# Designs tried in a protein design chat: VHH binders against q9y6x5. Part 22

Target 1, 379 residues: q9y6x5
Amino acid sequence: LPPKLLLVSFDGFRADYLKNYEFPHLQNFIKEGVLVEHVKNVFITKTFPNHYSIVTGLYEESHGIVANSMYDAVTKKHFSDSNDKDPFWWNEAVPIWVTNQLQENRSSAAAMWPGTDVPIHDTISSYFMNYNSSVSFEERLNNITMWLNNSNPPVTFATLYWEEPDASGHKYGPEDKENMSRVLKKIDDLIGDLVQRLKMLGLWENLNVIITSDHGMTQCSQDRLINLDSCIDHSYYTLIDLSPVAAILPKINRTEVYNKLKNCSPHMNVYLKEDIPNRFYYQHNDRIQPIILVADEGWTIVLNESSQKLGDHGYDNSLPSMHPFLAAHGPAFHKGYKHSTINIVDIYPMMCHILGLKPHPNNGTFGHTKCLLVDQWCI

## First folded at step 16 (VHH)

Design uh13
Fold by ESMFold2, fold request of step 21:
Structure uh13 (fold): chain B 379 residues (1-379), chain A 121 residues (1-121)
Amino acid sequence: as target 1 above (379 residues)
Amino acid sequence: EVQLVESGGGVVQPGRSLRLSCAASGFTFSRYAMHWVRQAPGKGLEWIGNIYEDDSTYYNPSLKSLVTISRDDSTNTLYLQMNSLRAEDTAIYYCARHIWGEARTSAFDYWGKGTLVTVSS
């Protein structure tokens, strides 16, 4: 009986939502498994980078997905959500589903996790859905459970991605208790449906399930805008990414661009690439632009326009508002155990251990997750 | 005020070509990547492709040989050239402005009202 793992992400699920809102189904899942109250994610705290960090155990500078919007000056290639399928972007790392399905008698399945519809190292997930935001959670879950139950070679690693509460967090902001209560109640119902479906299909007892997220969400305001056009002529640079971490490719002397920007706002830090703080692990990749601008929490960088968002993420990964949680249940995990923190890169070596895979070189520390696992001593 | 206005739609015979235009105003057009998207009757949205400020283009693989996107920054105009039109190309065609740094829920911040193309003999 090979060990099986389902990795589930609810995008933008801030860790303290667990304390501030009611989650009867998720609370029951946690009660019968484990909880990590805060997961420290990687900088920048954006969707594609952090989802790839979960499945590679690498910092963004090492796996090469350094933002949701990227440009490579040598090849002249652009990356965005609309244009994310060129393996060029993904090939600097090997995600766990590739390693898993290359083992004898194993397959991987994926429902919408970033990168799973791309042939990374000429290898695409054995079973996958092309990304389509209109596909319901129920349909994604139905495909995943069908593949887990009915595949040869057996599916031993599966992923499932859902866009909420991120979408609603951007729309309403995390401080909108009324709207976020409604949104998070729907998320809890989906978790209840997931558990019930696994029980009905006979999967629940021997499937390991991780429910986690990539980042949190902070409140934005029209009173907290940084107008970049007030500080520098737009013709002096190419904008690769905007907010809350702007990526600036100078068209004129880099030092002149830096000097025009460094005093633009007291609520924004401006870094030459070589001066980016080492704690970000965000310097050693050609896809990181020569100048980055890092807004303070809750501030939005704009181009002489109002902002349409009431919540955002991407900020400094030391901020608690940027941190998601992790919960897990299954034969590999203790029951009723709560853990304070891990790093998001620690999830990868833990998953490799559960699946019996040799991890690729990575930035995770297996020791940080030992207390979650029944086969390890918590020292 | 950001505004995008599509034009050039209409009834066209199968096998013909058609060029759609999108007039942009209220923003610095030359700074932004721009997209074409379509919606066939009773269907969801289908991304056609985009063009970046440096004229780099990317296309939906299923449409790549059938369409060409171009831009004229001097007139703030985005174009979609469609060749060898088929009945299945009947749709409302929209232009949309790219938004940086979004993933999985927000690819565009402003849309045009669309222009209808009907491919009929």
Scores: ipSAE 0.792, ipTM 0.912, lowest interface PAE 0.9, mean pLDDT 94
Fold by ESMFold2, fold request of step 21:
Order: C-alpha cells, then sequence, then structure tokens
Structure uh13 (fold): chain B 379 residues (1-379), chain A 121 residues (1-121)
C-alpha cells in the first residue's frame, strides 16, 4: 500500500489555545498520535507566506511569497487575495504536491490550500477546488475523502484548508474568552467530524494526518495605533502592505523617506532592506520593498483612521503569540508523544520522508522532526 | 466618515449596456484599490474585479469579457461598465474598499449599500 498523507490547516490557530480552551476531539487525536506544542513560523507571520513555507520548506525570501500583498516594479504586477492566480508569483519554488504527482502512479488532491488552484510550473494539483469561502468544511472533506478513495492514479498527498479561527480571531481578538470559546468549540466539532468520516470510510488506519496552522493571533486595541500620516506625506511613497509589517516603496530619495519614518513611533522599527535583522531571513528577494516598518506586538499601523480589527498577526516570528501547533496521527507517527518545538520549514522534509519523496533544496532540518516518526531513532 | 454610494441600477433589457457608479467620500480615494462585487438572488457573493491606484485592473475570469472597471480620482468615483447584459446578471452590485495584507478572510473594510440591477424581458 503506498503511503498517504492528508495535511490540514485551521488558519490562525494559536498554539496556547490548546491549553486555554477545551478540545475533546483534538485532544483525543493528540492522545493517539503526536503533538508539537509550538511551531516557530516564518517572518512575516502572514497566511500566504506561511502556507507556502509549509509545503516548500523555504523561507519567504527563497520561495517568493513574501507577503499577502506584493508588487513587482519590473512587470507592474500586483498580488493580493483577490488576485493570487498568476503563476509568476508562485514559480520561485516547487511545492510538495507538484513533486508528489510527478512521481509514477501518484496524484495529489487539494481543498483550498493557498496556491493549489494555480498552475505552478505548468502543474496544478491533480484534483482541486477553486478557492471559494462559501464552500462548507463538510463539502471540502467529502471531496478530499472521495479523491483519496477513488482515484487512478491514487491520491497519495491531499491538502485541506479552513479559514477559522483566523477570521474570528481578527474580529473578536484572542482575549475574548466568550466568543473564542464558541468559535473553538465549532472547530473541535469539525475535527471530530473529520476523524469520524475517515473511520467510516476505512481510511483512518492507513492515512497519515497532520493538523496544523500557519500562525497565531495577538490582541489589538484602539489605544495602540501608529498613524503613518502623522509622520510622512502619503505622496512621498507607494504603500505595498500596511500592518503590522508595512512595505514602503519610496517615490523620493530613499534616505529622506527613512529619516521621516525612523522616529515616527517608539513602537515601530524602521528598516532599510539591507538592515533587516538576519534572523528574519527576509532580505534576499526583489519583492521585499526598500523600507519596511515592523510594529511591536499588538500595535496597528493605520492611515489616519481607527482600526476595526481586535486581533492581528504578521509580527516578529519570535513571539509566542504568532506560533501555531502541529498534531499528527497515522502509521508513520508515534502514539502519545509530545515535542516542544520545531520550525515550520521542518514540516516539508518530514512530509517528503513520509511520502518517500526526494526533497528539493530547502531550509528545513529533518533531525528536528525525527522523534515524531516511528521509523527513526530518537534515543 | 468613510462612505461608498452606488448608483445607476434599474431594470434593463437583455443585450443592453449599463454603467454603475460608486461615489466615495471620507477618505483619500486615490490611494486605495477598489472592488466591485455582486450577489444574485439566493446566491453567494461573486467578485467582479478591482482597480488599483495605478489603474491596473484585474477581473473574475468568468466575467472578464463583459465588464470594465475604471476610476476618476478627481471626482472620487469608481465605475463599472457592463455590456451584453443577460438575465443571470440580475443582482445587487456593491463597491468595496480594499484592505492590504488580508488573505482568505474579508479583503474589504467598507461596503456600499448596493444598487439593484434587474435584467428582464
Amino acid sequence: as target 1 above (379 residues)
Amino acid sequence: EVQLVESGGGVVQPGRSLRLSCAASGFTFSRYAMHWVRQAPGKGLEWIGNIYEDDSTYYNPSLKSLVTISRDDSTNTLYLQMNSLRAEDTAIYYCARHIWGEARTSAFDYWGKGTLVTVSS
């Protein structure tokens, strides 16, 4: 039987939600599998970059999806959630579903993971859904399980994406216990439905399942705003991305723009591209703008307006509030093992190992995840 | 404060053209990308397209030959030109303001109230 893997993301699931809320179904999944309590994600801690890092094992500067909002000055192309389909943006890396389905007698399936409806290197997932937020979790799951059961060549790698708890985390903030309890209970019920469906279809015993996320969420406040318009005339730059990491394309002398911004707020760090801290691995790509502004945790960069968000992410990837978790179950994984931390780029070489794929050059370290796997010596 | 007001809707015969307007106020219109979205009766929201501050436009592939989006920054007005209208184009049409850096959640912070377009014989 060829090894099979289902990769599931619940967007914006902060690692400490596991300790602070009740998850009977997820905890049962963990009890019979493995848990990584904190996954250190990549900077900037945004959705598209981190989902692509999971499936490529690369830092953002290396895979080219450096933000949810990007601009290329040479081609004059824009990238956003509404406008994410141009392969130009995605072609700087090869995601695992492309490598998988190019193997003999294998295919890949996708239910809305970022990039899976794009023909990357002229290759799109063998079975996929075009992104549509109106499609229920049940329909996504039904398509994925049908493809896992009934495809020729067989589907050996599948992805499943869900928008919560990110959407509610932005709306309520992670400190809103009442609303977040309700939201997280619904997510736990979906995890219960997933496991039950896999059992009923006879998939549970031989399918490896990873449940993870791309980032966490931090509390925001109207008392923690940084108003750019107070520091610099908007005609001096083009704004490519705003908060919490602003991307600034100067229209005038770059040093003049930097000098106007450097003392704008004690709660914001201003970097010339060459001065971005090395630990971010966020410098060596033309899509990273000449000046970036990095707000402190819980601070929001605004354009002379109030903010409607009560929670946000995108901050420094050293912050525990930005970290998701990883849980996994299946024949490749130990039972009842807990691990403290891995890097999000480590997930890719681990998945390649499980699937018997040769990984492309990447930034992950297989040794960081070997204790999760039954075929590895941990000590 | 921020306001978006659509106009130009009404009853129109199949095969005709219609131009919708969106009047913007309470913000610096020229620095924002702007979107058109529609909702047919009993259906979900359908993104039509957008226009960036540099006049670059992007369209839903299923609609790209039927619509044109433009803007006039001197009058703070967004436009949607629709040609060769069909019965399935009957919908409420909304303009919406872009948010930078959002993904797989609402990419819009302000919506208009919409204008109804009815395409009927």
Scores: ipSAE 0.788, ipTM 0.913, lowest interface PAE 0.9, mean pLDDT 94
Fold by ESMFold2, fold request of step 21:
Structure uh13 (fold): chain B 379 residues (1-379), chain A 121 residues (1-121)
Amino acid sequence: as target 1 above (379 residues)
Amino acid sequence: EVQLVESGGGVVQPGRSLRLSCAASGFTFSRYAMHWVRQAPGKGLEWIGNIYEDDSTYYNPSLKSLVTISRDDSTNTLYLQMNSLRAEDTAIYYCARHIWGEARTSAFDYWGKGTLVTVSS
């Protein structure tokens, strides 16, 4: 029987929450499996790009989901959370659930992972839920476990996405110990429910489970605002994305727009596309706008208004505050092993290995994850 | 300060048309994408569609044939045209301002108070 994998994301789960809060259920999961303490994600450190990087092994410039807000100048198409379903945006890569379900006698299932309700390369996940934030974790889990247990051809790859702690991290900020402790306890209870459900259904011993996240969260403040309107008249550009990485489409000469912005704030870096640092791997896609503005950690770019967020992400991917964790349990994984760090793009070739899939060309390095796997020589 | 005020709701017979308005103030309306959202009694929020700064529109597929969104930047007004109204279109209708760069969290930073549309005899 082919090996099975469930990939779970809790959005915005900052790696150091594990050190700073109590997670009895998650710690038990880790004790019986593996932990990667820090996962270095991709720039920009936003939800759609990083979830797609996990399942493609590609940098954002290579898979084409370069932000949560995008504009394509050739087709005149817009992308946002509310209109994310045009396959045009997703078709620059092949996510693992497509590769998996095209194998003989295999299916894929999805509960709301970004892109799984889109027919990518004319292929939609064999079983899926249309995205709806009102659907409870319990209902998402019930669907996933039903499909894992009752499908023909069998579901061998499944995904499960949950919006917390990201939503609460934005609302309260990661430094709000009282509110974040309550939120994170609830998430730990959900992890306990997940494990308990898998055990009760007879899935636990033969299913590989990865619990990870896309990014972390940093504290914001009304004292750390960059007012873009104080530096440039809004008529000189179209705003494609705002904070903490603004995407600027000039309406006038690009150099003139750049010159008006370059000294706007000491807490913001302004890049012409060709000058974006190479370490970001964020340059070679037409969806990356001619000018980007990158705020320093904890700073918010605003349009002469206050900010409603107390926490945010999207910053430089070298920042530890932007990094999630990865934990895993199942037949493919060691028990009780802790690993310091991997790159988020390394998750894809590891998952392909577990599933016996030939990975598409990607930016991950299988060698970085060998020590997690029982069938590999660790060093 | 940002304000959004919906109007044009009321009791309407099935099969009729209705145009809702949203008056915007306190911000540069022409630079923002704008949305319509509705909530039927006892149900969750349902996204209707949006209109971008360049007048590009996107719609909930289930509603696309029934609605048209437009904007008038000279009057800072967002419109929702609804045709062939049905009983299931009974809801509170909200306009909302777009947030750039959010996913799977609140996609809107400002909401109106809503206008009630009741489709019945």
Scores: ipSAE 0.793, ipTM 0.914, lowest interface PAE 0.9, mean pLDDT 94

Design uh23
Fold by OpenDDE, look of step 17:
Structure uh23 (fold): chain B 379 residues (1-379), chain A 121 residues (1-121)
Amino acid sequence: as target 1 above (379 residues)
Amino acid sequence: EVQLVESGGGVVQPGRSLRLSCAASGFTFSRYAMHWVRQAPGKGLEWIGNIYHDDETYYNPSLKSLVTISRDDSTNTLYLQMNSLRAEDTAIYYCARHIWGEARTSAFDYWGKGTLVTVSS
């Protein structure tokens, strides 16, 4: 039987939550599998970009999902959570479920993972759920496991997405111990449900399962705001994305706009597109706007308003607060092994290896995950 | 203070048309994208569509043929034109302001109180 892999994402699960809170079910999962304590995600550290990086192995400039909110100046198209189904935005890369599905006797399934409800390169997941926040984890899990068990051709790759603890992180802030404890307990319980369901269905021993996240969460405050309206008139530019990385489309001379913003706040770096630091791998795409603003950790860019968020993400991907974790279990993985760090783009070649797929060109390094796999030598 | 106030709702017969309005205040309306959403009794929130600052519009595919979203920046007003109304269109309709950079949590930062539309014979 071909190997099977379930990729699970809990949005906004900050890596150090594992150190600061109790996760009995997840710890059991880890005990019988592997843990990567820190995953360095891609810049910007947002949901759509990082989820697409996981399944493509590409930096954002390469796969073309460069933000949760995008604008293409040539076609005049907009991208957002509400309008994310145009293949135009996704077709600059080939996600793993498409690669998998193009193989003989294989199919893919998805429960609300970004991009899975879109025909990419004229291929849509054989089984998928349209995104609906009202659908319970249980229902998503039930559909995924049903497809894993009963599909023909068999589902060999599946994705499962859940919006927490991201939503709560935004609402309460990651430093709210009381509320976040409650939220994270629920997440652990969901992991328990997942494991129990897999065991009940006889999938647990043969299914490879990866539990990961796209980004972390940093504490924000009403005392740490950057008001753009204090620095530049709104008529001089169009805002494409706001915080913590603002995307600026000048309506006047770019240099003039830049000069008005460059000293707006000591807690914000302003970059012309060509001057964006190389380490971000966030330059070589037309969807990246001419000017970007990058707020310091914990600072929020606003438009003459207060922020309703107590937590946010999207900051420098070198910040520990932005880093998620990766745990995995199954026949492909060791038992009781912990690894310090990998890059989020490294997940793709690993998954391809597990599934026996030839990877598309990507930015991942298979060597970074060899120690997690039973069939590889760890030197 | 940001305020959104929906109006134009009421009881209408099937097959009729209705135009809803949303009056915005407390912010620079012209630089924000705006959304219409609705909630039918006993159902979850359903996205209808949005309009960006440059008047580009996007619609729920299920509703595209029946709705048109427009805006008047001079009066800070958002509109939802609904045609050929059906019983299943009965809902509270909300306008909401777009928030940049969010995904899978909330695309909006402010809502109106909503206006009730009842489609009944």
Scores: ipSAE 0.815, ipTM 0.917, lowest interface PAE 0.7, mean pLDDT 95
Fold by ESMFold2, fold request of step 21:
Structure uh23 (fold): chain B 379 residues (1-379), chain A 121 residues (1-121)
Amino acid sequence: as target 1 above (379 residues)
Amino acid sequence: EVQLVESGGGVVQPGRSLRLSCAASGFTFSRYAMHWVRQAPGKGLEWIGNIYHDDETYYNPSLKSLVTISRDDSTNTLYLQMNSLRAEDTAIYYCARHIWGEARTSAFDYWGKGTLVTVSS
């Protein structure tokens, strides 16, 4: 039978939630498979960029999805959650589901993973759901399992996306023990349902399953606001993205804009594009604006307003609070193995190996993940 | 305090046109992308479209030929022009303010109370 892989993301699942909350179903999944305790994601630590990095193995500057809010000055196109369907934004890379379904006798299925309802390189996932946040996890899972079980050519790669715990993490903050315990229990129950459904349908023994996330979450506060309007007249720039990494397109001399911003707050770093730290791999794309502002962990950039969010992400990718985890189970994976860390871009070449696909050029390192796999030597 | 107030709703015959307004206050309107969203009786929310600070517009493909969104930054007003109205266009129509940099979790930070449009008779 051809190798099969299901990739699952629970958005905003901070790695240390595993240590600080109870997950009987997820811990059983881990016990019978593998765990990577911390996945170092890509900067900026936002949803669309990191989901695309998982499936392309590329840094954001290389795949072109550099933020959840983008502007292209040449075409005058805007990108946001509401208008994310233009292939223009996605075509700087080839995601794994496109490569997979172009193979003979293979197809790909998707339940809501970012980009899977877009015809990237004139190719859309063979089976997919148009994004709709109102569709329950159960319905997403039913569609995915139906496609895995009943398709010709067979579905060999499938994706499944869920919006929690990100939505609740923003609303309550990760330090709200009472609310986050309730939310995370519901997510563990969904993982239990996933495993049980796969067992009932006879898929569990021959399907590789990866459960991961795109980023974590840090606590915010009304006491930690950076008011840009106190530092610079809004007429001097166009705001492309706000917090915690603001993207600034100057309307006047950009050195003048930089000088007005550099002393705005001790809790914010201000970078000319050329001065963005090399470790971010966040410089070499025209969609990255001439000036970015990077708030310190837990600080929120605002425009003379209070903030409604008690938790946020998007900060420096060296912060442990921004890191998700990865767990996996299936015939390709060891049983009961724990690994300390990988880079999120390493997931792509590992998935290509499992599926027998030739990876496109990418930033991942297969060697970082080979200890997870039964067909590889590890030391 | 951010406030959004829709107006211009009412009862209208099928095939007619209607223009809705959204008066914005408490923020620098000209910097924000703004959206129109509707909810038909007993149904979920349906995104109609948006307009950015530079007047670039994006529309729900199913509605694109029926609606036009515009803005007047001098009066802090967002507009929705609807043409060839049908019974299924009966809904509460909301304006909403765009959130920068959010995805899949929350598309808007402030909503109006809505204005009812009824297409009948």
Scores: ipSAE 0.816, ipTM 0.921, lowest interface PAE 0.8, mean pLDDT 94
Fold by ESMFold2, fold request of step 21:
Structure uh23 (fold): chain B 379 residues (1-379), chain A 121 residues (1-121)
Amino acid sequence: as target 1 above (379 residues)
Amino acid sequence: EVQLVESGGGVVQPGRSLRLSCAASGFTFSRYAMHWVRQAPGKGLEWIGNIYHDDETYYNPSLKSLVTISRDDSTNTLYLQMNSLRAEDTAIYYCARHIWGEARTSAFDYWGKGTLVTVSS
C-alpha cells in the first residue's frame, strides 16, 4: 500500500522565530520527529517562486515562476496574484502532485498551495480548493483530512497552505515582539489543532507530515527607502516588479537605462541579466527581465511614495532572515533528530523518495536529506 | 494624496447595461495596473478583473462575458462596462490600485469608497 504525505506551509515563517518565540505544540511535533533549523531557499525569496521550487525541486529560472509579478513580452501576458491561473506560467515544470496522481491507484489533494488550482499539463490536483483567502484554516484542514481518509483511489499526497505569519510580518515587522508573539501563538494553536485532528481521525501514526515555509522576513523602515523616480524618468522603462527585486524592461537603449540606475543608491545592486551572480541561478529564463535591481536587506524600492510595509522578503537568499525551517514527523522520519541546513530544492527528491516516485530532473540533492529518514544509511 | 472615486452606480433593471467610472488622482495612473472588485450584500469581496498599463485585461472567469474593463490615461479614469445585468450583480463596486509583487494576502494598496449598483425589477 502506498505511503502518505501531507505537506504544510505557513507562509513567511522565519527560521529564528523558533528560537525567539514559544511554540509548545510545534516543539512537541519536532521532539517526536525531525527539525531542519535553516532551509536555504531560492532567489528571489518570494512566495510563488519558492512554493513551486518546493514541489518541483527546481530553481526559479528552471521552473519558470520567477517572481510574484511577471511579464512575457512575446505573448503580452502578465502574471500576478490576481491572474495566476494561466497554465502558460506553470507548464515549464511538473509539480509532485501531478506525478503522484498519475500513478496507478493514487490521488492528490490540495488546500490552496500555489498552483494546485491550475491545470498544469492539463492535469489539476484530484481534489482541490480554488484559492480564497477568506477560507479558514479549520475548513482547509477539514477538507484535507476528509480527502486523506475517504477517497478512492486513496489520496497519498496532500498540500495545505496558510497565509500567516507572512501577512502579519509585512504589517508589523519581525521585530515587533508584542504583535508577532500574538500572531505566532495563533499559528502554534493551529499546529496543535492539526496534530489533534490527525490523531482523532486515526491518521497520525501512518501519515508523514512536513511543516515548512517558503521564506522569512526582515525589518523595514521609512528611513531605508530607495526612490526610483529620483534616479530615472519613469518613461524610459516599464516596471514589471518593484521591491525588493525590481524587474526593469527598458523602453530606450538598455545600456542608457542601466547607466541611469547604477549609481541610484549605494544600498541597491543593479544587474544586467547576463551579470546576475551565478549563485542566484537566476538568469536563464525569458521571464527574467533585462535589468534587475536588488535592494540591500531592509531597504525598500519605492516610486516617490512612502512604504506601508514594516517587514518584507524577496532579498538575497544567502541572508539568514530569508530562510524558513522544516519540521517533519511520521513513519519515514527519525524521532528527535535535528539537522542544521538543507536547500529548499532538496525537499522535492526527499518527498519523491518517501512516496516511491521517480523524480523528474531537478536541482535537489537526495543525499542532503538522508539523515532525516529511517530507511537511509546516515553513518 | 492617492484618491480613487467611483461613480455611475444606481438602480437599473435586469438585462440592462451600466458603465462605472473611477477617477484617479495623486499618482502616475498610467504606470499602474488597476482592478475592479465588488461586494454583494452579506458576501465577501469578489474580484472582477484588472487592466495593466498596456491595456491587457484579465477577468474573473465567472464574469468574463458580462464585463469589460478599460482605461483612459489622458483623464486618469478607469471604466467598468457591465452588460446583461442580473439581480446577483447587485453590489458595491470598488476600484483598487495594484501592488507589484505581492501574493496571497493583498494585491491592492488603495481603494475607492465604492459605488452601489442595485439590479431590481
Scores: ipSAE 0.836, ipTM 0.928, lowest interface PAE 0.7, mean pLDDT 94

